# Ledger of designs, part 11: VHH binders against Deoxyribodipyrimidine photo-lyase (PHR)

Target 1, 134 residues: Deoxyribodipyrimidine photo-lyase (PHR), of Oryza sativa subsp. japonica (Rice) (q6f6a2r38to171)
Amino acid sequence: GPVVYWMLRDQRLADNWALLHAAGLAAASASPLAVAFALFPRPFLLSARRRQLGFLLRGLRRLAADAAARHLPFFLFTGGPAEIPALVRRLGASTLVADFSPLRPVREALDAVVGDLRREAPGVAVHQVDAHNV
Below, E stands for the ipSAE of ESMFold2; O stands for the ipSAE of OpenDDE; V2 stands for 0.75 times the mean of E and O plus 0.25 times the DockQ between their complexes.

## First folded at step 3 (VHH)

Design p22 (framework vhh_7qbe_3; at its last look DockQ between E and O 0.02; V2 from the best seeds 0.00; counts 0 for: pae E 12.9 > 2, unsure alone 60.2 < 65, off the site)
Fold by ESMFold2-Fast, scan of step 3:
Structure p22 (fold): chain B 134 residues (1-134), chain A 117 residues (1-117)
Amino acid sequence: as target 1 above (134 residues)
Amino acid sequence: QLQLVESGGGLVQAGGSLRLSCTASGFTNYMGWFRQGPGKEREFVASISWSGGSTYYADSVKGRFTISRDNAKNTLYLQMNSLKSEDTAVYYCAKEPYTLGDEFDYWGKGTRVTVSS
């Protein structure tokens, strides 16, 4: 079934090992591919004034536009990593592909997502791709 | 096109309950409810993330109101229990745009809730 790539570290579409791996899996099974990025949870935006989150926000807007140009479904979640297991279940995905990261907060988020999927969707394969291990 | 349509308001006695609904179109991140009472500024009531895994409530409604959503029906709900006269307001549904940094959107005139003594 569908493959979901959870983009954590490599915030680009070109020369992205995890995305290439996810695309290969989707092609091999003739299944759709979706890309997701999840920010850590934050309050709903209540201000009428423009809010900016520095380099990250501009990068994510650019990435979303690039994905749309390539007809690649891209989900930007503001509700945090907990949106990822919900997306996997919503799409009936067979596989979640994620970037490997040694950074503690990213590792904690990944562990929580993997734990959720093991409990609620045990048939989903989880692949962690380390871009430094070629 | 962005469309949010509110319904479920009405007249209710203090201590009573109402359930508000809002239908939306397209993918939404956070969705929420705002209200504006007579002679008051518009205020935040509650919000919910796309998956429902995160919810936020104004202190004035915490423990009395419950926000929920059904993404298959593109519908947001607000279950209002233990209603007080201070809850009298026009209630508006809002959604966070897909693009970060944008403000919420409205479609329609809201749904009116009147709580009698």
Scores: ipSAE 0.310, ipTM 0.622, lowest interface PAE 2.3, mean pLDDT 79
Fold by ESMFold2, look of step 4:
Structure p22 (fold): chain B 134 residues (1-134), chain A 117 residues (1-117)
Amino acid sequence: as target 1 above (134 residues)
Amino acid sequence: QLQLVESGGGLVQAGGSLRLSCTASGFTNYMGWFRQGPGKEREFVASISWSGGSTYYADSVKGRFTISRDNAKNTLYLQMNSLKSEDTAVYYCAKEPYTLGDEFDYWGKGTRVTVSS
């Protein structure tokens, strides 16, 4: 089944080692590739600024346009990391590739998603790759 | 289908303690507590990640309240110590929002906490 790349750290399609890895897995198994981004809504939303949010949203629109130009399915979710296991199940994905991130909130989100997949979709392979392998 | 049920509220003397609980169904990454005092807008109290490694507190409760969760029981807790009259409110359990706004999705009916002198 399809390979899903969960973009966690690097919001770009160029020079992205995790994306290249996911593409390689998809090619090797003759499977489709999709990219997913899930916004991290902060439960206490104390530090979000309208200007910073506007910059993020404009960047995401550009990223979606880049993906469309490459005919690469791109899924944007506003419901946070919980949307990722649902997407994996909906697509019948065989593999989830995730960025490595040293940021604690991102690591914890990954742990939660992996825990869900181990219980609900144990056949799904999970690969963690550092997108900044420069 | 997500369901949130709060319990543990009641009348308590100033300086006392209460422990609130909230049972959730379904997957949740972040859960939290909000409260609404008499004549006030609803305000954030505390939140916690699924793993328990990230916790966040409003300044007004930091050092007095402790949030925790037990994923095996799908239960969120708020231990409230050194209660003050200003903590009097209806306390609501919530999960992380689907939108970029400040609103949480799936609010419970709330549990009333009254702190008396």
Scores: ipSAE 0.000, ipTM 0.192, lowest interface PAE 12.9, mean pLDDT 75
Fold by OpenDDE, look of step 4:
Formats: structure tokens, sequence, C-alpha cells
Structure p22 (fold): chain B 134 residues (1-134), chain A 117 residues (1-117)
């Protein structure tokens, strides 16, 4: 099945070790690669200033454009990380790749998603990659 | 590199309890316990997220075993209650530095648990 890269920290495609890792896995299994980004729900978003949110959204637009240019399916979720397991199941993904974030809320979200997959999709491999520690 | 040392194994009567410990020398994303009984293949027992505490258990131990961790002590625990003869095995501490699922790195020498009827 496809490989899903859940982008948590590095909002870029270039020089992204986690993406490279995911791409390698996809290539090795002759499977498609998809990229997913999830906006954290309230109250996390409420802590961000309007300007910061603006930059985030513009960055995501660019990210989406870059993904399109590379013919990478890109999924943006506004409902939060809780939508990731559903995507994995919907795509019949064999592997979820996620980059590491030092932020506690992000780490907790990752753990929750991993827990969900362990229970509901135990056949899915999960790779956690520190994109900043190559 | 991460080193793992198991302890706490021993002889216990059926229905009894035992707590295993695994000391880790460093950080890892996930840790788990595996076991290998006589004449059996190594099997997954439980795993836990080091940072968030998410747990997962094999069906055979669910409700009886509890995996936990103490980050301050860099120690992984396995509380085993209501032990059965089929729980007799060498228990191994493992880490998942990269991949979650069936693949773990087994670094410990294991600790033997024997449950007598």
Amino acid sequence: as target 1 above (134 residues)
Amino acid sequence: QLQLVESGGGLVQAGGSLRLSCTASGFTNYMGWFRQGPGKEREFVASISWSGGSTYYADSVKGRFTISRDNAKNTLYLQMNSLKSEDTAVYYCAKEPYTLGDEFDYWGKGTRVTVSS
C-alpha cells in the first residue's frame, strides 16, 4: 500500500529527511507516496497570533503547490491530527512516516495517532524520523 | 548507543504477581517487552511510548499486564498480575528507535520468568 508522510515540523519538501525516508520506502515497494499536514485544533491555534497564522497558511499554500509540482498527493486537514488514522485507512497505506517535533502537544498527538493505528490498523508500519538529526 | 538491562525475573506461583524492570541508558521513542517461552517463537508482549505513554498489549496479556515507564529513572516496567503457566518465558526489553510495529531492537539478555502451577 501507499506510504503516507505526516508532516509535523518541517513545512517544506526540499531537504526534508523524513520525506526522503518516506520516498525511499515508497520506491522500494513500488508504492505511491502521499503527504499529509494537519492543523491543530483549538486551543492550540488560538495561541498563535494572526500574523503567525497568516504565515502558516501561506506556507501551506506553497507547500501544496510544491507537492503538486512533484505530483505528490497532498492532504490538508483542518480537524487536527485525529484525521490522520482515517487517511491511512482510507488510502490503505502500509506505512506512516512522521517527523519528530520537540513540542509536547505535537508529540502527544503523534502518540495518540500511533496508538490508534496500533489498535485499529496493526498491520501499518509507523516510522518516526527526526528530520533535524540526520 | 542505548543499552538495556532487564531484571526482576524469578519463580512465581500461578495467580501471583511479578514486576520486571528494564534500565535504559538513553532516550528512545518507544520501548517494549517481548518474551520467548520454551519451544516457542519470540512474541510481542507490550509496548509504550516513552514520551506520551501510549500503550499497546498483546491479547494474551491484556488486562493482566501493565507496561509503564519512569522517565526520570530511564526505566521501563512490566507489572505482571494473574500469572499463568503459559506466561513462563524469558522476557526481553526492546526499543523502537525508528519503526513501530513488529520490528524491535532487542538489546537485553533477558530475564527468566517461571510460573508454577
Scores: ipSAE 0.005, ipTM 0.255, lowest interface PAE 11.3, mean pLDDT 83
ESMFold2 (binder alone), look of step 4: mean pLDDT 77; pTM 0.781

Design p23 (framework vhh_7qbe_3)
Fold by ESMFold2-Fast, scan of step 3:
Structure p23 (fold): chain B 134 residues (1-134), chain A 117 residues (1-117)
Amino acid sequence: as target 1 above (134 residues)
Amino acid sequence: QLQLVESGGGLVQAGGSLRLSCTASGFTDYMGWFRQGPGKEREFVASISWSGGSTYYADSVKGRFTISRDNAKNTLYLQMNSLKSEDTAVYYCAREPYSWGEDFDYWGKGTRVTVSS
């Protein structure tokens, strides 16, 4: 089934090793590719006062437009990493590709996502790609 | 060009129930309900993340209203129980725009709820 790339660190389409890996997996299995970005959860009522985050998300919105121009589905979630397992199940994805990060909060989020998938979708493969590994 | 269409409003007796629906023409991430009563400002009612893993409610409706969604149908619901005269309002469906920190967007005309004594 489809390959989902969970974009965590490299917020770009060019020179993105995890995206290239995900695209290669999708091509090898003749499956669709989708990209997802999940922001940390925030209070709904406070979103209008988080203006500094608007610059980051405006950049991600432009990235989404660039992806659409390339016919690449892009999902932007503001509800946090918990949206990722739900998306994987909704799409019937075979594989989740994620950026590697040594940062503890990112590692904890990835561990939680992997744990959810092991329980609810045990057939899904999870790949981590370290763009800085030589 | 996202379109949101609200429905389900009507006249109901105090203590009664209504279910409101909102159908979207495309993908929506975070969704919520707002309302505006006679002579009052528009106020937040409830919101839900795409997966349903996070929900938020205004203190005035906690324990009485339940927000839910069916992503396969692009439809958002608000189950309203134990209705009070203070719940009389036009109810609006809204989605959170992709630019975080921007105000919620409104596309529908709303659906009117009148609670009689």
Scores: ipSAE 0.006, ipTM 0.349, lowest interface PAE 9.2, mean pLDDT 78

Design p25 (framework vhh_7qbe_3)
Fold by ESMFold2-Fast, scan of step 3:
Structure p25 (fold): chain B 134 residues (1-134), chain A 120 residues (1-120)
Amino acid sequence: as target 1 above (134 residues)
Amino acid sequence: QLQLVESGGGLVQAGGSLRLSCTASGFTDYMGWFRQGPGKEREFVASISWSGGSTYYADSVKGRFTISRDNAKNTLYLQMNSLKSEDTAVYYCAAEPYDLGFYSEEYDYWGKGTRVTVSS
């Protein structure tokens, strides 16, 4: 089924190693590719969230427009990383590709997403792409 | 253009129950309920993430109201139990639409509201 790229740190379409990896997997299986971005929210009221995230969302609008020009489906969620495993299930995806990061909040989000998928969709492959020379 | 249509309002006795529904014409990210009572400011009631994994409630309704959604039907629900006279209000559905390669310039979409009257 489809490949989903969960965009975390590399918020760009050009020179993105995780996106290139996801595109390669999708091409190899003749499957669709989708890109998803999930903000890390706190509990909110709709108007307060909109105001606080205005500048970030404007940058993501440009990214979404660029993705549309490239015929890449792009999902933007403000509900946080928990939206990712739900999207994977909804699309019947075969694979989730994510950026590698040792940073604690990102690692905790990745661990939670992987744990959810192991419980609710155990056939989904999860790939982390290391874009750094460590 | 995203449209929201609320239903389920009406007259109910104190201690009774009502279920409100809101149907969206397309994809929505977060959805929520707000209300405005006679002579009062608009206030937050409850909200739910797209997956349903995160829910938030105003303290005044916590334990009495339950928010849920059915994404296959593009429908949001508010189950209201143990209704009180202070719950009398027009209830509004709100949503933030995000779609494949599309981001709306409007952050919030609102329905026209459905009236709930709780009698003593």
Scores: ipSAE 0.069, ipTM 0.459, lowest interface PAE 4.7, mean pLDDT 79

Design p27 (from d4q with F102Y Y103T E106D; framework vhh_7qbe_3)
Fold by ESMFold2-Fast, scan of step 3:
Structure p27 (fold): chain B 134 residues (1-134), chain A 121 residues (1-121)
Amino acid sequence: as target 1 above (134 residues)
Amino acid sequence: QLQLVESGGGLVQAGGSLRLSCTASGFTDYMGWFRQGPGKEREFVASISWSGGSTYYADSVKGRFTISRDNAKNTLYLQMNSLKSEDTAVYYCAAEPYDLGYTSPDEYDYWGKGTRVTVSS
């Protein structure tokens, strides 16, 4: 089934090593490729901070439009990392590719996603790409 | 681009139950239900994230209404229990792909035509 790239640190389509890895896996298996971005959950924001989030969301929509022009499906979730395992199951994906990160909040999100997939979709392969140590 | 179609409205007695449905033509992040009673402005009822991991309810419906979705059918639901006469309204399905989609009508760009719910005493 499809390969899903969970975009975390590198919010770009060019010079993105995890995306290149995901594209290579998809090509090797003649499977579709999809990209997903999930905003981390946030408490209710004051108006000024909400405006800043609005700018980020507009930038991500532009990125999604750019991906669509390249025939690359892009899914944007504001409900946080928990949306990722649900997307993987919904698409019947074979593989999830994510950026490797030692940062605690990113590691906690990755561990939660991997744990969910091990319980609910044990056949899905998870690849974590560390471009700096390859 | 995005189309929303509601169904399930009708006449029901106070204390009764009713289930509303809304089918979307494409991908949505947050989806919500709003309602507009006679002579009132549209008010928030409930919203749900794509995975169902985050739900929000207006205080007036909390404990009585349940929002859910079936992404395989691209359909949003509102289960309404213990209906009161003040729940009489036209109920609208709303969506805004890739936005906060929280509680203000101004946050939503896509709307259905509405389905009427009348609760009689």
Scores: ipSAE 0.006, ipTM 0.274, lowest interface PAE 10.4, mean pLDDT 78

Design p28 (framework vhh_7qbe_3)
Fold by ESMFold2-Fast, scan of step 3:
Structure p28 (fold): chain B 134 residues (1-134), chain A 120 residues (1-120)
Amino acid sequence: as target 1 above (134 residues)
Amino acid sequence: QLQLVESGGGLVQAGGSLRLSCTASGFTNYMGWFRQGPGKEREFVASISWSGGSTYYADSVKGRFTISRDNAKNTLYLQMNSLKSEDTAVYYCAAEPYDMGWSSEEYDYWGKGTRVTVSS
């Protein structure tokens, strides 16, 4: 089934090691490749932060347009990492590829996603790519 | 271009129930409901993430309204229970907020609205 690349830290399509890894896996299995970005949600309490997130999301929509130009499906989720396991199941994906990050919130999100997939889709392979090690 | 079509509005008595639907012409990530009552500005009602794992409600509707979706049908629902005269409004379906989805200015796509009138 398809390979899903969950874009966490490397928010680019060029010179992205995790994306290249995901593309290689998809090519090897003759399967489609899709990219997903999940923004971490925050409460509607701080107006300035909300506007900063708005600018980020508009930048990510441009990234989605760039992906479309490369014939690469792109999914943008504003509800956070919880959307990733649902996307993996919806697409019938065989593999989830994610960036390695030492940041605690990112690691906690990845652990939660992996835990969900182990329970609900145990056949899905999860690959973490460490860009600092290549 | 993504199109949203609301349905299910009508006249209902206070204390009654009504279910609104919104069908999208294609895939949507985030969706929400807004309403505009007579002489009022458009206000947030509820929103839902693609998976249904995150839902948000305005305080005025918590415990009475339930937002849900059926992705296989590209359809968003709003189940409205214990309706009050204050719920009288045109209800709008919206998709693809550029931020958290709690402000009407954030949404890229809108339906034309469906009218709900709650009578005594």
Scores: ipSAE 0.000, ipTM 0.148, lowest interface PAE 15.4, mean pLDDT 77

Design p3 (framework vhh_7qbe_3)
Fold by ESMFold2-Fast, scan of step 3:
Structure p3 (fold): chain B 134 residues (1-134), chain A 117 residues (1-117)
Amino acid sequence: as target 1 above (134 residues)
Amino acid sequence: QLQLVESGGGLVQAGGSLRLSCTASGFTDYMGWFRQGPGKEREFVASISWSGGSTYYADSVKGRFTISRDNAKNTLYLQMNSLKSEDTAVYYCAAEPYTLGSEYDYWGKGTRVTVSS
């Protein structure tokens, strides 16, 4: 099944160890690769508050365009980290690759995602890539 | 360009029900329903995240309307129960695209719902 890279810390396609790891896994298994980014949940009617994320969203739009040019599926979710397990299940993914981060809110989000997958999709492998090992 | 097509509108008596559908031509993140009644501005009705894990409703429809989606069919639904004359409006489907562009929302042409007494 496909490999999904959940982009957390390194919001770039070049010099990204987690993406390189995910690409290697996908190539080794002759499987597709997809990239996903998830923002915190927000109601659709709060369009004025969406503009407060303008700087981040412009960067993500550029990343999505660059991914499209490379024929990499890119999923941008404004519904938060809970979208990640749903994407993994929807694609029938074999592996989820994520950036390792010691920061508490990132760690808590990752732990919640891993917990969901262990309960609802126990066959999915989860790989954490720590760029500090470079 | 993302295209949204609504269907399911019609004439119904107060207390009745209708199910609205909206089919998207491609991948969408958040999707929602808005409506515009006679002589009123367009107002929010309901929204749903891609996974369906988060839903939001206007207070006026909470408990009567249910939003859902089928991502395999790229289709959004609005189940409308216990309809009131105040629900008479053109209902519009809206979506955020896979890639956030200069337009955050894509809109369909609308489907008309008329609730008679």
Scores: ipSAE 0.020, ipTM 0.475, lowest interface PAE 6.4, mean pLDDT 79

Design p30 (framework vhh_7qbe_3)
Fold by ESMFold2-Fast, scan of step 3:
Formats: structure tokens, C-alpha cells, sequence
Structure p30 (fold): chain B 134 residues (1-134), chain A 118 residues (1-118)
């Protein structure tokens, strides 16, 4: 089934080793590739009055435009990392590719996602890409 | 462009139940319910993340209302139990668009009317 790249650290499409790894896996299995990015969870819907998100939203619009130019499905979630396992299940994905990070907050998010998938979708392969190993 | 259509409103007696539905014409991120009672401003009722993993409720409805969604049908639900006269309002569905070109504003439906008689 499809390969999903969960964009954590390198928020770009060019010169992205994890994305190249995910693309290689998708090509090798003749499967689709999708990219996912998850924002912070929040209690209320997004509004035009959120100044603090202005710069982030402009960066995400550029990512979305670049992905569209490459015919690459791009999923943006505002419910946090928990959206990633749900996307993997919804797409029937075979593989989740994520950036490796030694930083504790990023590692905790990744560990939670991996734990969910092992529990709810044990057939999904999880690949963590370290820049030093690519 | 995203369109939202609400349904399920009606007249119900205090202590009764209603289930509201909202169908979206496409993919949505966060979805939620707002309401506007007679002579009042529009207020938040409940919201749900795309996966359903995060839900939020106004204090006035906690324990009585349950928000849920069926992404295969692009449909949002609000199960309203133990209804009170104070719940009388027009209920509006709202959705965060997935298309980032329109991300600055949420989409809204036209509303569905709920009347709770004492």
C-alpha cells in the first residue's frame, strides 16, 4: 500500500533525505507516496485573527504549492501527532517514514505514534531516517 | 470551495434528545458546532479533530452532548441528551478547510434550528 512521509524536522521538499527515502520505497513497490504535517492540537477552530500563525501558514502554503507542482499529496493536520496513525490507517499505508531526532519532545511524539501503530495497525512498517545514515 | 449542510433540528421536550448532522462537500480538518440562542451572540459548543482523537466541549454542554464524525461520509454529528430550555438555538456547523489557499477563514453552514420546550 502507500508510503506516508511524516514531515517533522525538515519542513521542505528539496534536499530532504527522509522524503528521498520514502520516495525510493514507494517507487520500489510501485505504490503512491503522501506527505503529512501535523500542527499543535487546540480547543477552537482556526480563525483569521490568529496573528501568531501568520508566518507558519505562509510557510505551509509554500510547501503545499511545491507539493502540488510535484503531484505529491500533502496532508496538513491541526490535531497534533495523533492524526498521523489515523491517516496511515485511512490510506491503508504499508509504511510510515519519519525523521529521526535525538531531541526528547520530537522523540516522545514519534514514540507515541509508533506505539499507536503497533497496537492498532501492527502490519505497518515504520522507518526512521537519520541524516547520518542516508 | 467547501459547502456544509446541517440537518436534524426540530422541536423536543426538556429532558429529550436530538442528533444533529452536518455533511461537508469535501475533506475537512477540525470541525465543530456553534449555536446562537434568541437575543444572544453565537457561542462555541464542541469541536473535533480530523481523527476524532481530540474533542473539546463548552462547559455548559459537557456530559450531555457528544461530538463525533464519520470521515468516510464527510459527516459531523452532535448527539444532544438531557436537553434544557437554555439549549434552544440555531446550531451551526463549522469546518477548517484543508485547502491552504483558503485557510485564513473557517467555512460555515446555514444552521439548523433546535427548540426545547419546557
Amino acid sequence: as target 1 above (134 residues)
Amino acid sequence: QLQLVESGGGLVQAGGSLRLSCTASGFTNYMGWFRQGPGKEREFVASISWSGGSTYYADSVKGRFTISRDNAKNTLYLQMNSLKSEDTAVYYCAAEPYDLSTYEYDYWGKGTRVTVSS
Scores: ipSAE 0.270, ipTM 0.590, lowest interface PAE 2.7, mean pLDDT 81

Design p31 (framework vhh_7qbe_3; at its last look DockQ between E and O 0.01; V2 from the best seeds 0.00; counts 0 for: pae E 4.0 > 2, off the site)
Fold by OpenDDE, look of step 4:
Structure p31 (fold): chain B 134 residues (1-134), chain A 119 residues (1-119)
Amino acid sequence: as target 1 above (134 residues)
Amino acid sequence: QLQLVESGGGLVQAGGSLRLSCTASGFTDYMGWFRQGPGKEREFVASISWSGGSTYYADSVKGRFTISRDNAKNTLYLQMNSLKSEDTAVYYCAAEPYSLDYPEEYDYWGKGTRVTVSS
């Protein structure tokens, strides 16, 4: 099945080790690669400064454009990380790749998603990769 | 409102070591170090999760610098080994970022401590 890269931290495709890892897995299994980003819902967004939100949105626009240019399917979820397991199941993905985030809410969300997949989709492999080595 | 106070800066010879400290007035989920050299832009150095202990480093300092924390003291540290002249900069403590990509996304900053590495 497809490989899904869940982008948690760096909103870029270039020099992204997690993406390279995911791409390698996809190539090795002759499977499609998809990128997913989840916009965290309240209260996390409410604690963010207006300036931070602006940077986030601009980054996502660029990310979407870069993905399109590379013919890479890109999924943006406004309902939060809870939508990621559903995507994995909907696509019949064999592997979920996620990068690391230092933010507590993001780490907690990652743990929740991994826990869900372990229970509901035990055949799905989960890889955590540091993407910040640029 | 969080206050950050850096200390430990000074003059050191190339190849030497120095340890910086940053004391926070309260709890924070995430802290990091930035630096700004002469005529350069402020750049990311290292970051650490206060609760989880996850660390991240710029490529230019990886293997030489170590970021750590003491939760009981609300203190952040930066152990700098094998220092080079290009490490000369004012080092800043920062907290509460949304993303590490942009310095302006950090909510709180210290006043900085100067590190000078002589050849």
Scores: ipSAE 0.037, ipTM 0.459, lowest interface PAE 2.5, mean pLDDT 87
Fold by ESMFold2-Fast, scan of step 3:
Structure p31 (fold): chain B 134 residues (1-134), chain A 119 residues (1-119)
Amino acid sequence: as target 1 above (134 residues)
Amino acid sequence: QLQLVESGGGLVQAGGSLRLSCTASGFTDYMGWFRQGPGKEREFVASISWSGGSTYYADSVKGRFTISRDNAKNTLYLQMNSLKSEDTAVYYCAAEPYSLDYPEEYDYWGKGTRVTVSS
């Protein structure tokens, strides 16, 4: 089924190793590719002023529009990482590709997402791409 | 460009029920319902995350209104029960907030559907 790239660290369409990996997997299986970004509520939403959050969201929505113009489905969520397993299930995705991050809140979010998928969609493969190595 | 279209408004007697619908032309993240009564500012009613895992309600409608969505149809619903004359308003569907409670911070709005509750 489709491949979903959960964009975390590299918020761009060009020169993005995890996105290239996801695109390769999709091409190899002749499956669609979708990109998702889930805004973390903490620390950004807790401490950010409304105007600063507005500028961030406008930038992300422009990124989504750019992806759509390239026929690449892009799902922007402000409800947090819990939206990712729901998207994977809704699309019937075969694979979730995620950026590797050493940051504890991101690792905890990824662990929670993987745990949800193992319970509710155990056939989904999860790939982590580490752009720091090599 | 994202478009939102509300439907389901009408005249209903106090104590009655109505279900409002809002259909989006494409993907929507967070969605919400707002209303504007005669001589009042637009106020928050309810909001829902894309997955439906998070919902928020204004105190005035808690226990009476239920927000839900069907993402396969790109449609948002508001089930309104135990309607009061104070619920008389134009109801607006909104999408993609910067803040859940502030109407000025939603990016997309429908044109509204009118609900009149008579005694």
Scores: ipSAE 0.308, ipTM 0.649, lowest interface PAE 2.6, mean pLDDT 82
Fold by ESMFold2, look of step 4:
Structure p31 (fold): chain B 134 residues (1-134), chain A 119 residues (1-119)
Amino acid sequence: as target 1 above (134 residues)
Amino acid sequence: QLQLVESGGGLVQAGGSLRLSCTASGFTDYMGWFRQGPGKEREFVASISWSGGSTYYADSVKGRFTISRDNAKNTLYLQMNSLKSEDTAVYYCAAEPYSLDYPEEYDYWGKGTRVTVSS
């Protein structure tokens, strides 16, 4: 089934070991690859200036359009990390690849997503990749 | 470019119900409904995340309106119950917010569908 890479950090496309790992898994199983980015909930976003959020969203939407032209599905969700399990289930994905982060809000969101998947889609493999310490 | 087409507007009596639809020409992430009454600014009505797991409503419509979506059909709905004369407005479908706190800051807008509530 498809491999989903959950992009957790801004601007990780150039040196993105987790994406490369996800692409390798997809190739090895002759499965499609998709990328998803989920913005964190509103309280987390309020820590950033509104102008920074506007530039981020427009940049991510342009990237999603460019990825679609290259046949790489890129799903942008402003509804937050809870959208990720729903996408995994909708696509029938076999694998979720996520970047590792020591930041507590990100870690807690990842734990919640993994918990949901283990309850609702226990056959989905989850790989956490530390792109900074490869 | 993404296109949004509303339908379902019309004339209803106060206390009545009406269901609005909005069909998108492609994938949408976050969607919402807005409205503009006679001589008023466009105002937020409701919004919904892609999965439907998060919904938000303006205080003036809570408990009376329900937002929902069918992603297989790229369609957004607004079920409006217990309609009041104050709900008379042109209702707009919007998609892809570029500010999560400012209802008027969406990238894509429909042309609107008129709802008139008579006493």
Scores: ipSAE 0.233, ipTM 0.605, lowest interface PAE 4.0, mean pLDDT 81
ESMFold2 (binder alone), look of step 4: mean pLDDT 84; pTM 0.857

Design p32 (framework vhh_7qbe_3)
Fold by ESMFold2-Fast, scan of step 3:
Structure p32 (fold): chain B 134 residues (1-134), chain A 119 residues (1-119)
Amino acid sequence: as target 1 above (134 residues)
Amino acid sequence: QLQLVESGGGLVQAGGSLRLSCTASGFTNYMGWFRQGPGKEREFVASISWSGGSTYYADSVKGRFTISRDNAKNTLYLQMNSLKSEDTAVYYCAAEPYDLTEPSEYDYWGKGTRVTVSS
């Protein structure tokens, strides 16, 4: 089935090693590739937080347009990483590819996503790609 | 209760250099420097991974500032060269981001150290 790349760190399509890894897996299995990004929920400081969120969402809209031009499905979730397992199940994906990150909140989110998939979709392979520590 | 303490701020002439330090009370993964100038929002300056293998800089400071860290001392550094009047700001140390360049995405912050660049 499809390969889903959960974009965490490298919010770009060019020179993205985890995306290239995901594309290679999809090509090897003659399966579609999809890209997903999930915003992390946090309490808001009205002026600073809304400004930063607006900037991030505009950047993600440009990424989505670039992905469409390259025929890559792109999914943006504003409800947080918990929506990633639901996407994987809905697409019938065979593999989830995620960036390795030394960041504690990213590791915690990945652990939660993997736990959900092990309970609800145990046949899905999870690959973590460390592109920044070579 | 992770604490970050900045030091090294002061008054410096335009074209001069200054080195800022930030000491953490314990282990940190990613760390970054942000600044807030008079009448401005807090803006990204630079960030560094734990290993030092990834560094990121704001376009306004590329080629002038260098971020580095000494993990044995739990200390982050910012070497500032060729200082300009627009570099005048309170400089903040931050740790543990969800997004490396976004102030709202860092979990821990210091109280800041003031840098004034005179003409």
Scores: ipSAE 0.000, ipTM 0.112, lowest interface PAE 15.1, mean pLDDT 76

